VHH binders against Jerky protein homolog-like (JRKL). Designs and how they scored, part 27

Target 1, 218 residues: Jerky protein homolog-like (JRKL), of Homo sapiens (Human) (q9y4a0r168to385)
Amino acid sequence: LQPEQIYNADETGLFWKCLPSRISVIKGKCTVPGHKSIEERVTIMCCANATGLHKLKLCVVGKAKKPRSFKSTDTLNLPVSYFSQKGAWMDLSIFRQWFDKIFVPQVREYLRSKGLQEKAVLLLDNSPTHPNENVLRSDDGQIFAKYLPPNVASLIQPSDQGVIATMKRNYRAGLLQNNLEEGNDLKSFWKKLTLLDALYEIAMAWNLVKPVTISRAW
Short names: E, the ipSAE of ESMFold2; O, the ipSAE of OpenDDE; V2, 0.75 times the mean of E and O plus 0.25 times the DockQ between their complexes.

## First folded at step 21 (VHH; framework vhh_7w1s_2)

Design o32 (from n15 with I28F; at its last look DockQ between E and O 0.77; V2 from the best seeds 0.00; counts 0 for: unsure alone 62.4 < 65)
Fold by ESMFold2, look of step 21:
Structure o32 (fold): chain B 218 residues (1-218), chain A 116 residues (1-116)
Amino acid sequence: as target 1 above (218 residues)
Amino acid sequence: QLQLVESGGGLVQAGGSMRLSCAASGSFSSNYMGWHRQAPGKQRELVAAISGGRTYYDDSVKGRFTISRDNTKNTVYLQMNSLKVEDTAVYYCARVPYGRDAYDYWGQGTQVTVSS
């Protein structure tokens, strides 16, 4: 297998309304009086190949059954692959749906477009939220998942914190840019921020992560 | 009521290029502007989006399509190169103002047909 055919997926929580610890340094701003940080969380799953040339659409798991303006079948209008779950946690059912209906087809199409054999492996960390690897296979068996043992994962796996940290920095920078363009004070800006805004910002933040940042993390 | 008016669609041969335009009433510099498309019998899907110089592209169009904006004309563009038959669809412009949790603002759509 070539590095283009080797994928990794990482999960992180995003408290999409929380102000970053460094926001006060940029403008002397911090969490303002009378403004409460709401504990709103989604789970983000980033997936890319080892070269970083194929970044899959972000997978986001949130509490909302669907965004207000969307029918249950309208998830393709979002800049992310959105799933709902009561606690906004990745679970076995969602991961399997993502693998079968999103990962496999998108990887197959990408590899075909590059003239590569449609064969790939998804390398995963140990996680109780992931299905048994024996069920994570395409119908022809050519695209499949493998869990790395903990001692091997630390030697081979890319740095989750480096790629995820870069994406979260880009997310916060995008929010700051929107605040400046809106002209709102932080209280008004904070109150107005919606899940849909956050989905756009995180998707654009993921797009800004360069391939070299991903490949260096391996 | 915000108005979005798409233009520039039509018939083009595979491998060709086309530019779509979306004229918006009022400024959209602090908004998410996007192009969506709907092929016959399929769901509408997001193709590209732009806000403050930041962009998003669907995998199917990366490297071939470019979204851009001209804030002085309140217009967003979609430059489509290396067109494929699979790009055939009605293309819609959409706006999501900051602080909205809904797609309330859609254009009427413009048909793009790519012939083999």
Scores: ipSAE 0.747, ipTM 0.897, lowest interface PAE 1.0, mean pLDDT 79
Fold by OpenDDE, look of step 21:
Structure o32 (fold): chain B 218 residues (1-218), chain A 116 residues (1-116)
Amino acid sequence: as target 1 above (218 residues)
Amino acid sequence: QLQLVESGGGLVQAGGSMRLSCAASGSFSSNYMGWHRQAPGKQRELVAAISGGRTYYDDSVKGRFTISRDNTKNTVYLQMNSLKVEDTAVYYCARVPYGRDAYDYWGQGTQVTVSS
């Protein structure tokens, strides 16, 4: 397999109404001095190939099936693949759905566009939220997931965290920029911030992550 | 009242290029602006979005399409290169204002047809 055909996915939690520069996260709560705690959290899964040139659309898991901020917005009009789970956590069902409906098709399309064989491997760490690797296989068997041994996973995970950290920095920077553009006080801005806003910003944040940042993580 | 008006579009051969424009009667400030498209028999989908200098692209158009903004003209552009037959759709411009629950304004759309 070529680096283009090797993928990795990693998950992270995001308090999307929290800016670390001015907001502290304490015991799972985001607090701003003098303000009520904000508990809006989503799980984000990032996936990219070893070259960093193919970054999949982010997978985001929220609590609500149809958040208020979406109203009648179709999921196809979102800059992320949105799923819902009661705890806003990745679970086996969501992961499998993502793998089958998003990962496999997108990878096939990418590889085809590059003139490469439509064969790929998704390298994953061992997580209870990941299905058995035997069920994570395309219909033709050419695209499949493989769990890394703990010793190898430990080497990759720190790098993945670097990528995620970069994305989160970009996200925060973007929100601050939005705040400046709005011309409103910070408190008002955060109060008005919707999940839809957050999804657009996090998608753009992911887009800003350079391929070299990802490739170096491997 | 803000209005979005798309222009450009038309018929183009596969491999060709086309530039769409979306002119707003009001300011794009503090907005996400996006291009969406709806192909026959398919649901409307987000193609590209821009806020400030930050951008998003659907995987299907990455490397081929470029979204840009000229605030002085209150216009958003979609440069479409290396067009494919599957890019055939009605293209819509939309705005997502910060702190709002959904898209608040849509254009009427412009037809893009890519022939083989």
Scores: ipSAE 0.732, ipTM 0.892, lowest interface PAE 0.7, mean pLDDT 88
ESMFold2 (binder alone), look of step 21: mean pLDDT 78; pTM 0.800

Design o33 (from i4 with I28F; at its last look DockQ between E and O 0.88; V2 from the best seeds 0.00; counts 0 for: unsure alone 61.5 < 65)
Fold by ESMFold2, look of step 21:
Structure o33 (fold): chain B 218 residues (1-218), chain A 116 residues (1-116)
Amino acid sequence: as target 1 above (218 residues)
Amino acid sequence: QLQLVESGGGLVQAGGSMRLSCAASGSFSSNYMGWHRQAPGKQRELVAAISGGRTYYDDSVKGRFTISRDNTKNTVYLQMNSLKVEDTAVYYCARVPFGRDAYDYWGQGTQVTVSS
C-alpha cells in the first residue's frame, strides 16, 4: 500500500456559536454569555489519507434529526455528511453508515482517478465508539479498517491536535470575515448564526487545511 | 427578488473544459454562493461553494472544478476541466444568505452534457 492508500480519521467537538476569545483559546472553553454549551455543540470527524491529498467530506453529528435550519434543504445539498444523534456524539451505528456509504465509495473513486489499486486501509485508534474491525470492510475486502495498538496509535496521531486546531482557527477566521461583510456588530452577527452557516464555514475551514499540515502529522 | 441566471452549458467531449456563469440581479458578497447539479434520475447535489474567497468542493470534482466570483459583475463562475461523462447534469446556481435556514434562491439551470 502506498501513502495515498492509507487513511486516518479523528473526531473533535465544535461549539459552533462560540466567539473567538483569548480565554477560550488558552483553556479550551467557550466564553459565549447566555449560551448552553451542549446545545451548541456538534461532533466533527475528519478523514484524510497520509499525503493529505484526499480529504474526505467532513462527517458532522448533530442532535436534530430534522433541525429547523435543514427543513427546506436535503442532505446532498450540504457541504458535509450530516448525521443525527441524541447527544451529538459519534456512535457505532453512525460510524458503520459512514464507512459503508461514504468512506468506501469515495476512497474507491479517488484511487481509481489516480490509477492506483482500489485497496486501502483506514487506521483507527481503539475506541468504544468504533465497530469491530472485521465488520468494517468493503464487499470485495480490499478497503478495510484496522485498529492500531496503543503504542503505535500514539505515534501516528501525535499531531492530530495541530490539524484540528488549524481547522478550528480557519472556522473562526471565516466567521469574522463574514461578519465584516455583513456590517453588523459582532453580537448581532453571532445571534443570527445558524447551524447551516456553521456547516458551510466548517467545510470551508477543512478545505483550507493544507496537505502538508496533514502529511506532517504522520 | 434576487434573480440568478446560469449560462455557458452545452455539449463537450470527455476530457474537455467548460465554464459556467451565474449572473445575479443584485449583490451577493455577504452570501454563500454555490453550484449544484442534478443528473437524470438523481437528486440535486452541492458541487462547489464560495464565500469571501473561501471555497468548498465535492470530492467528485476536487482538482477539476474551480469556483470563483466577481462581485463587480455580480457573477459566480464554475470552471470545469477534465470533464467526465458522470458530470452530465443540469447545473444550478444557488444562494444561502447568512443567517437563513434554507437555500433562498435558485437559478433555472444550464445543461451540461459530456459525451464519451
Scores: ipSAE 0.702, ipTM 0.875, lowest interface PAE 1.1, mean pLDDT 79
Fold by OpenDDE, look of step 21:
Structure o33 (fold): chain B 218 residues (1-218), chain A 116 residues (1-116)
Amino acid sequence: as target 1 above (218 residues)
Amino acid sequence: QLQLVESGGGLVQAGGSMRLSCAASGSFSSNYMGWHRQAPGKQRELVAAISGGRTYYDDSVKGRFTISRDNTKNTVYLQMNSLKVEDTAVYYCARVPFGRDAYDYWGQGTQVTVSS
């Protein structure tokens, strides 16, 4: 397999109404000095190939089944692949759905566009949220997931964390920029921040992650 | 009331280029502006979005399409290069105002047809 055909996915939690530079996250709560705690969290899964040139649309898991934005808009009109789960956590069902409906088709299209064989491997760490390796395989068997041994996973994970950290930095920077544009005080800004805003910002943050940042993580 | 008006659509051959414009009657300040498209028999989908200098692109158009904005003209653009037949759709401009958790305004759309 070529680097273009090797993918990795990693998950991270995001308190999307919290800016760490100004807000402290304690015990699952985001607190701003002098303000009430905000407990809005989503799980984000980032997926890209080894070259960093193919970054899949972010997978985001939130608590809300039908965010207000979804009342009038199909999920295809979001800049992320959104799923709902009671705890806003990735679970086996969501992962499988993502793999089958999003990962496989997108990877196929990408590889086709590059003139490469439509064969790929998704490297994953061992997580209880990931389905059995045997069920994560395309119909033709050409695209499949493989779990990394713990010793190897430990080598890759730090790199993944670097990518995620970069994305989160970009996210924060984007929100701050929005705040400046709005001209509102910080308190009002955070109160007004919606899930849809966060989804757009995190998507754009992911877009800003450079391929070299990803490739270096491998 | 804000109005979004798309223009620039039409017929183009595969491999060709086209530039769409979305003119707003109001300011784009602190807004997410996006281009969406709906192909025949398919659901509407987000193609590209912009806020300030930050952008988002769907994988299907990465490297081919460029979204930009001119705040002085209250206009968002979609430069479409290397067009494909599968890019044929009605293209819509939409706005997401900050803090609304919804698309508040849509254009009427402009038809883009890419012939083989």
Scores: ipSAE 0.880, ipTM 0.956, lowest interface PAE 0.4, mean pLDDT 89
ESMFold2 (binder alone), look of step 21: mean pLDDT 78; pTM 0.798

Design o34 (from i4 with F98W; at its last look DockQ between E and O 0.87; V2 from the best seeds 0.00; counts 0 for: unsure alone 63.2 < 65)
Fold by OpenDDE, look of step 21:
Structure o34 (fold): chain B 218 residues (1-218), chain A 116 residues (1-116)
Amino acid sequence: as target 1 above (218 residues)
Amino acid sequence: QLQLVESGGGLVQAGGSMRLSCAASGSISSNYMGWHRQAPGKQRELVAAISGGRTYYDDSVKGRFTISRDNTKNTVYLQMNSLKVEDTAVYYCARVPWGRDAYDYWGQGTQVTVSS
């Protein structure tokens, strides 16, 4: 397999109403000095190939089943692949759905566009939220997931964390920029921040992650 | 009430280029502006979005399409290069205001047809 055909996915939690530079996250709560705690969290899954040139649309898991803007028919109008789960956590069902309906088709299209064989591997760490690797296989068997041994996963994970950290930095920077543009006080800004805002910002943050940042993580 | 009016659509050959414009009747500053498209028999989908200088692109158009804005003209643009037949759709401009958690305004759309 070529680097273009090797993918990795990693998950991270985001308190999307929390800016670490100004807000502290304590025990799962985002607190701003002088303000009430905000507990809005989503799980974000980032996926890209080894070259960093193919970054899949972010997979985001939130608590909200039907945000005002997130009607099932409107999913394609979001800058992310959004899923709903009671705890805003990735689970086996969501992962499988993502793999089958999003990962496989997108990877096929990408590889086709590059004139490469439509064969690929998704490298994953061992997580209880990931289905058995035997069920994570395309119909033709050419695209499949493989779990990395713990010793190898530990080598890759730090790199993944670098990518995620970069994305989160970009996210924060984007929000601050929006705040400046809106001209609102910080308190009002955070109170008004919506999930859709966060999804757009995180998507744009992901877009700003350079391929070299990803490739270096490998 | 904000009005969004798309223009620039039409017929173009595969491999060609086209520039769409979305003129807003008011300020689009500090808002998310996006281009969506709906092909025949398919669902409407987000193609590209912009906020300030930050952008988002669907994978299907990355490297080919460029979204930009001119706040002085209250206009958002979509430069479409290397057009493909599968890009054929009605293209819509939409706004997401900050803090609203919804698309509050849509254009009427402009038809883009890419012939083989």
Scores: ipSAE 0.890, ipTM 0.964, lowest interface PAE 0.4, mean pLDDT 90
Fold by ESMFold2, look of step 21:
Structure o34 (fold): chain B 218 residues (1-218), chain A 116 residues (1-116)
Amino acid sequence: as target 1 above (218 residues)
Amino acid sequence: QLQLVESGGGLVQAGGSMRLSCAASGSISSNYMGWHRQAPGKQRELVAAISGGRTYYDDSVKGRFTISRDNTKNTVYLQMNSLKVEDTAVYYCARVPWGRDAYDYWGQGTQVTVSS
C-alpha cells in the first residue's frame, strides 16, 4: 500500500457555541467571562490519508435529528456527514454506517481518480465505540480497518499531533470573522449562533488544515 | 423575498470548463452561500460553499471546481474545470443567512450537461 491508501480516523468533542480566546472550560462545559455557561456539544470524527491530500468529509454526531428546514432526505446538502444520537456520542452503529456508506465509497472514488489500486486500510485506535475489525471490510475485501496496538496508536493519530487542535482554532477564528462581518456584539452572537452555522464553520475549518500538518502527524 | 438567479449553464465537452453565476437581489456578505446539484434520479447535494474567504468542497469536485464571491455585485461564482460526464446535473445556488438554522433561499437552477 502507498501512503495515499493509508487512512486514520479519530474523534473529538466540540462545544460549538464556544468562542476563541478569553474562554474557560470546566468539566466539559464552556464558560465565557460575563456570559452563561454553554453546554451544547457534538462529536466530530476526522479522517484523512497519510499524505493529508485526502481529507474526508467530517462526520458529526449531534443530538438534533435534522436542522428544522431540511426534509428527511436532504442530509447531503450539509457540509458534513451528519448523524443523530441521543447524547451526541459516536457509537458502534454510527461508526459502521459511516464506514460502509461514507468511508468506503469516498476512498474508492479518490483512489480511482488518482489511478491507484482501490485498496486501502483504515488504522484505528482500540476504542469501545469502534466495531470489531472483522466487520469493517468492503464487499471485495480491498478496503478494511485494522486496529493499532494500544501503545502505538497515540503516536500516529492526527489528534495526538495537533491536527484536531488546529481545526478547532480555525473553527473559532472563523466564528470570530463571521461575527465581525455581522457587526454583532458578543451577546447577540451567542443568541444567533445555530447548529447549521457551526456545521459550516467546522467544515471550513477542516478544509483549512494543511496537508503537511496531517502528514507530519504520521 | 430574496431572489437568487443562476446562469451560465449549458452543454460542454468532457474535459472542458464552465463558469456558473448566482446573482442575489440583496446582500450576501455575511451569509453562507453554496452551490448544490441534482442529477436525474439522485438527491440534491452540496458541491461547494463559501463564507468570507473560507470555502468547502465536496470530494467529487475538489481540485476541479472553485467557488468565489463578489460582495459588491452580490454574486457567487462556480468555476468548473476538467468537467466529467458525472458532473451533469441541474446546479442550484442556495443561501443560509448567518444565525438562521435553515437553507431558506434557493434559485431555480441552471442545467449543466457534459458530453463525452
Scores: ipSAE 0.746, ipTM 0.899, lowest interface PAE 1.0, mean pLDDT 80
ESMFold2 (binder alone), look of step 21: mean pLDDT 81; pTM 0.826

## First folded at step 22 (VHH; framework vhh_7w1s_2)

Design q21 (from i4 with S29F; at its last look DockQ between E and O 0.64; V2 from the best seeds 0.76)
Fold by ESMFold2, look of step 22:
Structure q21 (fold): chain B 218 residues (1-218), chain A 116 residues (1-116)
Amino acid sequence: as target 1 above (218 residues)
Amino acid sequence: QLQLVESGGGLVQAGGSMRLSCAASGSIFSNYMGWHRQAPGKQRELVAAISGGRTYYDDSVKGRFTISRDNTKNTVYLQMNSLKVEDTAVYYCARVPFGRDAYDYWGQGTQVTVSS
């Protein structure tokens, strides 16, 4: 397998409705001076290949339901793949759906477009929210997931920490730019921000992550 | 109310190029502007979006399509290169106003047909 055929995915929480302090985010609340605290979080899953040349559409799990034209597995009219879940947590069902319906087809198309064999591996940390790796395979077995063993994971585990941090900085910068362009005071900005705004901002933030940032994380 | 009018569609051979325009009747600054498309028998999908200098592209068009904005003309463009038959669709421009959890559409769209 070449680096373009090796993928990693990792999850992070995002308190999308504020410019968080680290303390507020740790408690699951968002507070700013003169504003009510809000406990609004989504889970974001980032997925890219080792070269960083293929960044998959972000997977976002939130509590909010959408109009019936939106489905937990059907996000074609959004800049992210959106799923709804009671606690806004990734779970086994959502991960399996994402793998089968989004990851496999997008990876096949990317590799085909590059003239590469349609064979790829998704490297994962072992987690209760991830299905058994035997069920994470394409029908032809050529695209599959593999959990890193502990001794290998500590030596060669791809790290998205720099990638995730960069994406979150880009998200915050985009929110700040929108706030300044709208001419809002912080109170007004916070009250106006919607989930849809946040989905656009995080998707654009992901797009701004450079391939070299991703490849260096490996 | 704000009106969005798409233009520039037509028939093109596979591998060709085309540029779509979306003229707005008012300011599009401080909005998320986007191009969506709906192929025959398929759901409408987001193709590209722009706000400020930040962009988003669907994986299917990345590297081939470029979205841009001219705020002085209140116009959004979609430059489409290396067109494929699968790009055949009605293309709609849309606005997502900041603070509204909804999409806005104000026209019939513009047909793009890519022949083999």
Scores: ipSAE 0.744, ipTM 0.894, lowest interface PAE 1.0, mean pLDDT 79
Fold by OpenDDE, look of step 22:
Structure q21 (fold): chain B 218 residues (1-218), chain A 116 residues (1-116)
Amino acid sequence: as target 1 above (218 residues)
Amino acid sequence: QLQLVESGGGLVQAGGSMRLSCAASGSIFSNYMGWHRQAPGKQRELVAAISGGRTYYDDSVKGRFTISRDNTKNTVYLQMNSLKVEDTAVYYCARVPFGRDAYDYWGQGTQVTVSS
């Protein structure tokens, strides 16, 4: 397999309505001194190939099945692949759906466009949110997931965290920039911030992550 | 009347290039703008979006399409290179209103046809 055919995915939590300058994340909550706790959280899964040149659209898991911000918006009009789960966590079902309906088709299209065989491996850490390897395989068996041994996973994880950290920094910077562009006071800006807004910003944040940042993580 | 008006569509051969424009009324031009497309028999999908200098692209158009904007002209652009037959669709410009529930303004759309 070529680097273009090797993928990795990792998940992270995001309190998308937290003000970086005013909010601290404590005990799984976003708290602002003198303000009510904000518990708006999503799980984000990042996936890219070893070259960093193919970054899949982010997979985002939220609590709401039909968020207000999505009332008139089709899922295909979102800059992310959105799923819902009661705790806004990745689970086996969501992962399998993502693998079958999003990962496999997107990877096939990418590889085809590059003139490569439509064969690929998704390297994953051993997480309880990931299905058995046997069920993470395309119909033709050419695209499949492989779990990394714990020893190897531990070596890759820090680099993955670097990618995620970069994305989150980009996200926060993007929101601040947006605030400046909108000309609103910071408090009003964050109060008005919707999940849709956050999804756009996080998608753009992901887009800003350079391929070299990803490739160096390998 | 507040409106978005697309232009620049038409017929192009595969491998060719095309540039779409979306002109917005002054009061409707927003920080978040996007291009969507809808092929026959398919659902409308987000192609690209822009906020300031930040951009988003669907995987299907990455490396081929470029979204940009000119705030002085209240116009957003979509430069489409290396066009494919599968890019054939009606392309729509849309405003993403910050702090609101959904897209509130859409253009009428411009037809893009890519021939083999």
Scores: ipSAE 0.853, ipTM 0.944, lowest interface PAE 0.5, mean pLDDT 90
ESMFold2 (binder alone), look of step 22: mean pLDDT 82; pTM 0.830

Design q22 (from o34 with A102T; at its last look DockQ between E and O 0.80; V2 from the best seeds 0.00; counts 0 for: unsure alone 62.7 < 65)
Fold by ESMFold2, look of step 22:
Structure q22 (fold): chain B 218 residues (1-218), chain A 116 residues (1-116)
Amino acid sequence: as target 1 above (218 residues)
Amino acid sequence: QLQLVESGGGLVQAGGSMRLSCAASGSISSNYMGWHRQAPGKQRELVAAISGGRTYYDDSVKGRFTISRDNTKNTVYLQMNSLKVEDTAVYYCARVPWGRDTYDYWGQGTQVTVSS
C-alpha cells in the first residue's frame, strides 16, 4: 500500500456557536460573558489519507433531524455529510453507514483517478463508537478498516491533535471574518449564526488544512 | 431581491477548459456563494463554494475547478480545467446569506456539455 492508500479518521466535538477566545464551558454548555447559554454541539469526523492529498468530505453529527435547509442527513447540497443523532454523538450505526456509503466510494474514485490499485486501509483508534473490523470492509474486501493497538499507534504517531486544532483555529478565524464583513456586534452575531453557517465554515476550515500538516501528523 | 445570472456554458472536448460566470444584482461579499450542478436524472449537488476568500470543493472537482469572486463586479466564477464527460450538467449559481438556514436564490443555470 502507498501512503495515498492509508487513511485515518478521528472525531472531535465542536461548540459551533462559541466565539473565538472567549469560550466558557459550564455543565457541558458553551457560555460567553453577557450572553445566553449556548448548548449547540456537533461531532465532527475528519478523514484523510497519509499524504493529506485526499481529505474526505467532513462527517458531522448533530441533533437536528430535519433542519429547514435540508431534508436528509446526507444531502449532496451541503458541504458536509450530515447525520442526525439524539445526543449529537457518533454511534456504531452512523459510522457503519458513513463507511459503506461515503468512505468506500470516495476512496475508490480517488485511487482510480491516481492510477493506484483500489485497495485501502482505514486506521482507527479503539473508540467504542467504531464497529467491529469484520463489518468494516467493502464488498470486494479491498477497502477495510483496522484498529490500531496502543503500542503501534504511538510508533506511527497518528495524532489528530495538531490537525484538529488547526481546523478549529481556521473555523474560528472564518467566524471572525464573517463577523467583520457583516459589521455585527457580538449580540447580533450570536442571534444570526445558524447551523448552516457553521457547516459551511467548518467545511472551509477543513479545506484550509494543508496536506503537509496532515502528513506530518504521521 | 437579489438576482443571479449564470453564463459561459457550452460544448467542450474532454481535457478542455471553460469558465462560468455568475453575475449578481447586488453585493455578494458577506454571503456563501456556491456552484451546484445537476446531470440528467441525478440530484443537484454542491460543486464549490466561497466566502471571504475561503473555499470548499467537492472531491470530484478538487484540483480541476477553481471558484473565485470579484466583489467589485458582484460576480462569482468557476474555472473548470481538465474537463471530463462526467462533468456534463446544468450548472447553477446559488447564495446562502449568512445567518439564514436556507438557500435564498438559484440562477436559471447554464449547460456544460463535455464531449469525448
Scores: ipSAE 0.718, ipTM 0.890, lowest interface PAE 1.0, mean pLDDT 79
Fold by OpenDDE, look of step 22:
Structure q22 (fold): chain B 218 residues (1-218), chain A 116 residues (1-116)
Amino acid sequence: as target 1 above (218 residues)
Amino acid sequence: QLQLVESGGGLVQAGGSMRLSCAASGSISSNYMGWHRQAPGKQRELVAAISGGRTYYDDSVKGRFTISRDNTKNTVYLQMNSLKVEDTAVYYCARVPWGRDTYDYWGQGTQVTVSS
């Protein structure tokens, strides 16, 4: 397999309404001194190939089944692949759906466009949110997931964390930029921040992650 | 009421280039502006979006399409290079105002046809 055919996916939580300058994440909650805790969280899954040139659209898991913002919007009109789960966590069902309906087709299209065989491997860490390897395989068997040994996963994870950290920094920077453009006070800005805003910003943040940042993580 | 008017569509051969424009009747600053497309028999999908200098692209158009904006002209552009037959669709311009959970305005769309 070529680097173009090797993918990795990793998940991270995001308190999308957390103001970095005023909010500390404690005990899984975003807390602002003197303010009510903001519990707006999503899980984000990042996936890219070893070259970093193919970054899949982000998979985002939120609590809302149909956020008001999405009532009039088909999921295809979002800059992310959005799923809903009661705890806003990745689970086996969501992962499998993502793999079958998003990962496999997108990878096939990408590889085809590059003139490569439509064969690929998705390398995953051993997480309880990941289905059995046996069920993460395309119909033709050419695209499949493989779990990394714990020892190897630990070596790759720091690099993955770097990618995720970069994305989150970009996200925060993007929000601050929007705040400056709107000319609102920071508190009012964050109060008005919507899930749709957050989804756009995180998607754009992901877009800003350079391929070299991803490739170096390998 | 904001009006969005798309232009620049038409017929182009595969491998060719086309530039779409979306002219807004008012300021598009501090908004998410996006290009969407709907192919026959398919659902409408987001192709590219821009806010300030930040951009988003669907994987299907990365490296080929470029979204840009001119705030002085209240216009958003989509430069489309290396066009493929599968890019054939009606292309729509849309706005998402910051702080809202909805697309508040859509253009009427412009037809893009890529021939083999």
Scores: ipSAE 0.888, ipTM 0.961, lowest interface PAE 0.4, mean pLDDT 90
ESMFold2 (binder alone), look of step 22: mean pLDDT 81; pTM 0.825

